# Ledger of designs, part 5: VHH binders against p49116

Target 1, 238 residues: p49116
Amino acid sequence: EGPLLSDTHVTFKLTMPSPMPEYLNVHYICESASRLLFLSMHWARSIPAFQALGQDCNTSLVRACWNELFTLGLAQCAQVMSLSTILAAIVNHLQNSIQEDKLSGDRIKQVMEHIWKLQEFCNSMAKLDIDGYEYAYLKAIVLFSPDHPGLTSTSQIEKFQEKAQMELQDYVQKTYSEDTYRLARILVRLPALRLMSSNITEELFFTGLIGNVSIDSIIPYILKMETAEYNGQITGAS

## First folded at step 25 (VHH)

Design i1
Fold by ESMFold2, fold request of step 26:
Structure i1 (fold): chain B 238 residues (1-238), chain A 123 residues (1-123)
Amino acid sequence: as target 1 above (238 residues)
Amino acid sequence: EVQLVESGGGLVQPGGSLRLSCAASGFTFDDYAMGWFRQAPGQEREFVALITWSGGTTRYSSSAKGRFTISRDNAKNTVYLQMNSLKPEDTGVYFCAADRYGLELWYEEYDYWGQGTQVTVSS
C-alpha cells in the first residue's frame, strides 16, 4: 500500500576512494565499482516491496538484473566517478595487451563494442538530464522485471513493475509538464541495458578486487550485509 | 597498400540529400570502426558519425543526429553516410576514417584517412 518509492530511495550518494591515485590502477577502479555495486544492491534492499518478496526471490531478482542496475548507476554517477578517465585507463591497458598479443581480436572487439555502447548510453542519459527521481524509478522498473527465467511470484513482481512505471509517469507529467515526449524518450533507453554483458562488466570494473568470483555468486552475501559492514565497504574507512 | 576512397559528394540545394560512400582496401575491414569527419575551409576537422565493425553501435555528432545515417556493408568493404535535410553549414570536405578496434574513443588519431569528397550545400 502507498508509493513504491519514498524520498529516501531517491538519495544515491557515491563516495569515491580517498586519496585518488595519480595513476588510475586496477585497485582504485575495482574499489570505485565495488562501492557503486554495494550502493545499488543496498538501495534495492531498502525498498519495502522488495523486502516483501522474500530472501530467495530477492536473490533471484538481483542476480538477474545487477548489471542493468550497475549500468544505470554508472550513468547516474559518471561525473562523480570520473568514468571517462576510468575508461581511458582501461583502453590504455587494452592497447598494451594488443601489442603483447595477450587477447584475441574477437575478445578485443567484444570489449570495445561494450565500451562504445556504455559511453553512448551514459551520453544519452546526460543529454536528457535524467534527474534522481527518474533514475530511482528506472532502477525500480529494471529491478522488478518479471520476465527473467526461474523467478517465482512473477505476478506480484509484474504488479510492482507496473507501479514503478505509473509513479514514473506521474512524476514526469507533474515535473516536466511541457515536455510531452519526455516519458517516451526515457523509456526507450531501457532496452539498451539488456545489451550490456555481465561478463565484460566484471572484466572492466571488478578484476582484482573480486578475483575469479562472479558477481552473482556473492549477491546473497551483499544482501545480508549489516549496516556497519556496508558502510565500511562504501567508505573504505573500516 | 591501404586505401579509403570516398565518393558521392557534390552540389545540393538546402533541404536536399546526398549519399556518401567509402570503399576500403588493404586492411581487415571487419576489425575497424569506421567514421566520417568533415572540414570546412579554415576550420578544424570535426567528427560526424561512427559505426563499429559489426554495425552494432553508431554514434553521431549533435549536428548530424536525426539527419544523417551511417551504415556499412562488410561484404563490400564499404561504409556509407546518408545525409538528409542538408543545410549550408554542412558544407565541407567529408573524410572517411578507420580506427582499429575502435580504440579512439575521443577521435584524436585514426589509423587511416581518405582523401575526402566535397559536399556543397547552396542555392
Scores: ipSAE 0.458, ipTM 0.796, lowest interface PAE 2.2, mean pLDDT 87
Fold by OpenDDE, fold request of step 26:
Structure i1 (fold): chain B 238 residues (1-238), chain A 123 residues (1-123)
Amino acid sequence: as target 1 above (238 residues)
Amino acid sequence: EVQLVESGGGLVQPGGSLRLSCAASGFTFDDYAMGWFRQAPGQEREFVALITWSGGTTRYSSSAKGRFTISRDNAKNTVYLQMNSLKPEDTGVYFCAADRYGLELWYEEYDYWGQGTQVTVSS
């Protein structure tokens, strides 16, 4: 049995909309986020083990973990995305909503807390200087999480997760032999992802989608797309 | 009457440490995120640190990160700023501020401000 991931799964290049506007409007944020989402889904589909689970299981799996996968993508692509600028823009938009009394006080707190948690998570990952291989394995570990409710083939999912973990361990041991506890430091960041609200993430990044379609509802369609269609969406060519 | 009173400022040598305190009264303290700002002579007021309502999240400016620590005690209605490894460029008046929504850099939207405490870092 071959490895879960290959070098082809390490590459994770996000192309941002061009040009970057002086003012980051909702459309720019949404398009940027959408490209990342599609890239993440395309990445998942590129994994043979993922394909082996079948369409129904894949859909359920991605529905369960898309926020975590997306968040890892944000962390990984933070520099390319100018994530700090995007988040600042989001906060600015939120400020406008606050001034217009469109949100309850409690909701405002929840949203702001989420933004700060997201920023902190990404900063923590940057501080750890996570490389492309590590991100790939972390994403795989997150993707193949068997503990979500309603999943089928949980035994197989667990096996894939274990394989991802083992490969990560081997990689870290080989590449960062001088840092004995690097693996642990990396893995302990994963629980933070579970504290992130998918609903709030969706509201912050994906507002303005045509027809106000939910991420949950579009995931099956994304996963059914051909590779060429994925590439088109990633580059914004279609 | 709403009041924020800063204390703990003073003169310190480069590399030294200070701990600022801000005592709040006249409002529900735990309903507000608390922040520290500073203003150097001839400069604009700038963000230093923010701590959320329950203290679960902290934010720092690039200059403050790694050297400063913001904390709060809601039972005492007090927010703190531990400043280590102080530099001459840290010199300025430090202000405590309360923000209902924790908007970080948007200091114009903060609800309440203290009078400030002077911090001077010099040899």
Scores: ipSAE 0.104, ipTM 0.572, lowest interface PAE 2.3, mean pLDDT 90
Fold by ESMFold2, fold request of step 26:
Structure i1 (fold): chain B 238 residues (1-238), chain A 123 residues (1-123)
Amino acid sequence: as target 1 above (238 residues)
Amino acid sequence: EVQLVESGGGLVQPGGSLRLSCAASGFTFDDYAMGWFRQAPGQEREFVALITWSGGTTRYSSSAKGRFTISRDNAKNTVYLQMNSLKPEDTGVYFCAADRYGLELWYEEYDYWGQGTQVTVSS
């Protein structure tokens, strides 16, 4: 009933860990990425249409799309996060691992391909100057994807995705009325998200915090966690 | 001995097409990101296109996007640049370059460079 998203869902404010270390390290990167992941999951949880699908469906949807939502979040928050600096630090860490003979050539190729894909995706989104409303609807389109295997209630999920697409179309046509191909240019970027590997994202951004635990296994707990509890865990004071 | 040998350059009319090739030897081609650069007389060498080891990721300069296509054939250790809708501004020497795992591209550095092939676009 009514709009899929409200103005509350357009706001997406990432706060970075303080203080920033003299040199970016694995722990700072993992903490920063964890904050983005939690922000993205709690953003999804706040959507009435998402809540209406029920807890089991919520968990299944987020398991299916968390990497795509995370990647959209990286693109949206690239300046706040200094993402290009973070990626450079990750590449330097990889170079050290190669020099210490800790990584196979096949693994290096997989990881570097993913880093290049990620950087090019974020650059393409920046060149299009995607705004906060557009990001919110793109995230909703990704979240309500009915074509993931193992989902139930796909008819209702399809209806929510179609509603997100229609609201994005209406927004773009109203706000960018003289740019008749903007919607098409935006939507053509979405297939690149399906090429992003969740396993590599975990290795790049999350290994220092979670150890060997996969994001899939902790998603039910993240979705149930209170926002105040999350802030207390990360900062210990706020 | 590492070698990158460009070919396929020449004289072409504006609006025409050329296909550049770069044959690689002396290293494990499948480990390398491959790129094309060009240099006009009196100008600095500029980026044109790159492609990762599998062909799964490509990047183009703004002047190349939509007109040029980079591709590779790992069985032949060769990278290609298909250049369509050529303009006089595309005139220059075209170089191929190789960067293992793409590690040095983050610092705009490359492991190996070819000798170049001349492309001239004129009426």
Scores: ipSAE 0.206, ipTM 0.644, lowest interface PAE 4.5, mean pLDDT 85
Fold by ESMFold2, fold request of step 26:
Structure i1 (fold): chain B 238 residues (1-238), chain A 123 residues (1-123)
Amino acid sequence: as target 1 above (238 residues)
Amino acid sequence: EVQLVESGGGLVQPGGSLRLSCAASGFTFDDYAMGWFRQAPGQEREFVALITWSGGTTRYSSSAKGRFTISRDNAKNTVYLQMNSLKPEDTGVYFCAADRYGLELWYEEYDYWGQGTQVTVSS
């Protein structure tokens, strides 16, 4: 019955593989993206309202919105990830594939449009100087979206989304009281997230990890994983 | 032979409007992001606006945002720049540019450039 999010849900600290290679490779990009994905899904799992919806609903919600959560995470962590450098490396690798005629023209256009939209989204969020509380509520709003097909408990999901919207409004009004239009400027950014393709995100960021397995198929396992198991998976025995 | 031919420039008073056109030939227009740049005498060429091959993504310089609109008609192989509320500072030669798949955006170069059309905003 209390607030939807507490201060523990504002903390969103991404730890990068260290050290960063002089030349970014697919393995470094994929591990960096995997850490963000794990952080994002475990952030969602930590929310009491999310836990209350039950395991099947949890899986359905995350399957429907993981790309939006991931994209918000990219914007929030763009500096620590050196996202602009990662995107430049991806574009350079795509140029080589295009020169070798390994991709269809239609696919190249889809991928490049996605990269441009992602860059513009992250730039717009940086220009607004979105803080950690605002990101947390934006992530909650996209997580608790009742509009996705196949969801159960849609009425309860809608109530949680409305609560996230109310708490964001209260936060912005208290914290940015002299910026009358800040809430509207922030919320107008959300529709762009629905236009981001999860398929293309997988190709850009998860090629080295996924191989033959989609993010959609591993979501139930990520939601069940303990942090110690995940760290053992990516760092080995020690 | 690749050609980008700008048209629609001219003299206009402050507050007026112009519509620039750039007719493209010699390449697959639907594969190219199209852009507009401008250059005042003695100054460096500066970015004005960009539109992707589908029209789904546009970018504007800070001076163009809210006043200029870039659009394209892929059936006619033409990109447009509608310029409203023109100011003397908008005076210059306007160049059309093409960037295949938008790849050169990251390196700030374009594959092809037009010859330019003069825009003069003066009372």
Scores: ipSAE 0.310, ipTM 0.707, lowest interface PAE 3.4, mean pLDDT 86
Fold by OpenDDE, fold request of step 26:
Structure i1 (fold): chain B 238 residues (1-238), chain A 123 residues (1-123)
Amino acid sequence: as target 1 above (238 residues)
Amino acid sequence: EVQLVESGGGLVQPGGSLRLSCAASGFTFDDYAMGWFRQAPGQEREFVALITWSGGTTRYSSSAKGRFTISRDNAKNTVYLQMNSLKPEDTGVYFCAADRYGLELWYEEYDYWGQGTQVTVSS
């Protein structure tokens, strides 16, 4: 079997909606997030190993890990997205909701905790100066996680995860030979992803989706979306 | 009456350490995220650290990371800032602040502020 990832899987270029408004409204945030989500899902889809799992397994896998994958995408694209500005805008919107007494105190705490965790995670990744290859492998490791409930072909998924890990190890060893513990420093960040709520992520970034459609429900559609449709969205959107 | 009282500031040499304390009273301490801010001479007040309600999450400015540790004791209504490896650029007045929602991006909107404690790092 060949490598899990190729150079084509390293490319992860997010195109932001243009122009960026002075005020980042919910629509802009949602559009930006949606583009990232689509990019992330289509990235996964582009992996031959992912395709080999079959449509049902693929869907289940993405449903299980989309939040983590999305979060890694946020970290990776933080500069391009101006993530700090987006998060500030989100908090501002949250503040408005708070003033309108739309949220309970407990919910506010939960949401704020999530935002801080998210920001901290992204900052930590930036501090580590993770490169495109490392992100690709990390995303693959997250994607091919066999420990989610309800997954089929777990043995195969595990093998793919192992391949991703090995390839990452080899890459880090080759590229950062002087930094003996870089791999460990990178991998120990992954558990933080499991602490983040997918529901809160969805609420923060994807509020305003037409018909209150859940990310879970649209994942199959995204995975089946043609590249042309995706490109059309990128070029035709805000 | 709401009160935040900082203590522990002082003069320290570069590389030294200080532990700041902030004693809170007059409000339900557990309902507020607590933060530390600082203001250097001629500079704007800047975020240093934040700790959430239960202490489950901490946040630090880029300058503070790795050197400063924020903690809290809800039983004592106190928040702490352990500052290690202090640098001259850390000099300033350090303020304790309480925010019900921990909105670190908008320090102006924090609910309560202390009067501050002077930290001077100089050889």
Scores: ipSAE 0.091, ipTM 0.582, lowest interface PAE 2.3, mean pLDDT 90

Design i1
Fold by OpenDDE, look of step 25:
Structure i1 (fold): chain B 238 residues (1-238), chain A 123 residues (1-123)
Amino acid sequence: as target 1 above (238 residues)
Amino acid sequence: EVQLVESGGGLVQPGGSLRLSCAASGFTFDDYAMGWFRQAPGQEREFVALITWSGGTTRYSSSAKGRFTISRDNAKNTVYLQMNSLKPEDTGVYFCAADRYGLELWYEEYDYWGQGTQVTVSS
């Protein structure tokens, strides 16, 4: 019956692979993305309310919203990740694929549109100067979305989402009392997340690492990953 | 012959507004993403704004965000840049650019470039 999130859930520190190569290859991009994905999943797993839903519901929930969580993570970690540089590198690799006639014109447009949308979203979040608390609550709101198909315990999920929204409201009111409409400005950014294609995100950030394995299929494994194993993944990839 | 012809530039006071136009010809306009770039004296050319094929997505530089609006009319083969709240640092030559897939907007090479139109913001 306590708060949905605590101060421990505000911390969201991404460690990038080191050293950064002169040329950002597919492996570096995928590893960086994987670290962010793991961090995001680990963050979700650290929430008591999330744990209370049970393993099956948790898995389904993350499967439904991983792209949104990942995108919020990109926005939040944009500076640390040098996201602009990563995106430029992705575009460069895409160009190679184009030259090799691996993609249709329509697909190229779809992918580029996605990249631009992603960049614009991250820029918009930067402009709003979203802080760590706000990001945590936004991620919680996204995580506990009851409107995805196939979810169980939707009433409970809805309650958690409401709680996240209320806590965000309280935080914004307290922290940014002079900005009457800040909450609204923040929340209206969320719909943009659902315009993002999970398939395209997967293709751009993960194809070089996971091959034919989908993010959807590895989510249960990530959620079951031990903390030590997670840390090993982060440090071992350096 | 492919042509991009910019217009609408000129002298304006700080806080003023300008609307730039770029008329395209010689290629299928709606098959290209369109962008605006600018170059101040002694500076490198920099990105200002981008609009996708159908106009469904726009992107702006940090400097342009909130002040500039890019739009396009595919029926007229024209892309526009509405510039409001102009500042002296906005002074430069503004270029229209076209990229079929938008890939080159991250790099130096673009499919097509205009000759540019001068924008001067000065009191």
Scores: ipSAE 0.292, ipTM 0.674, lowest interface PAE 1.8, mean pLDDT 90

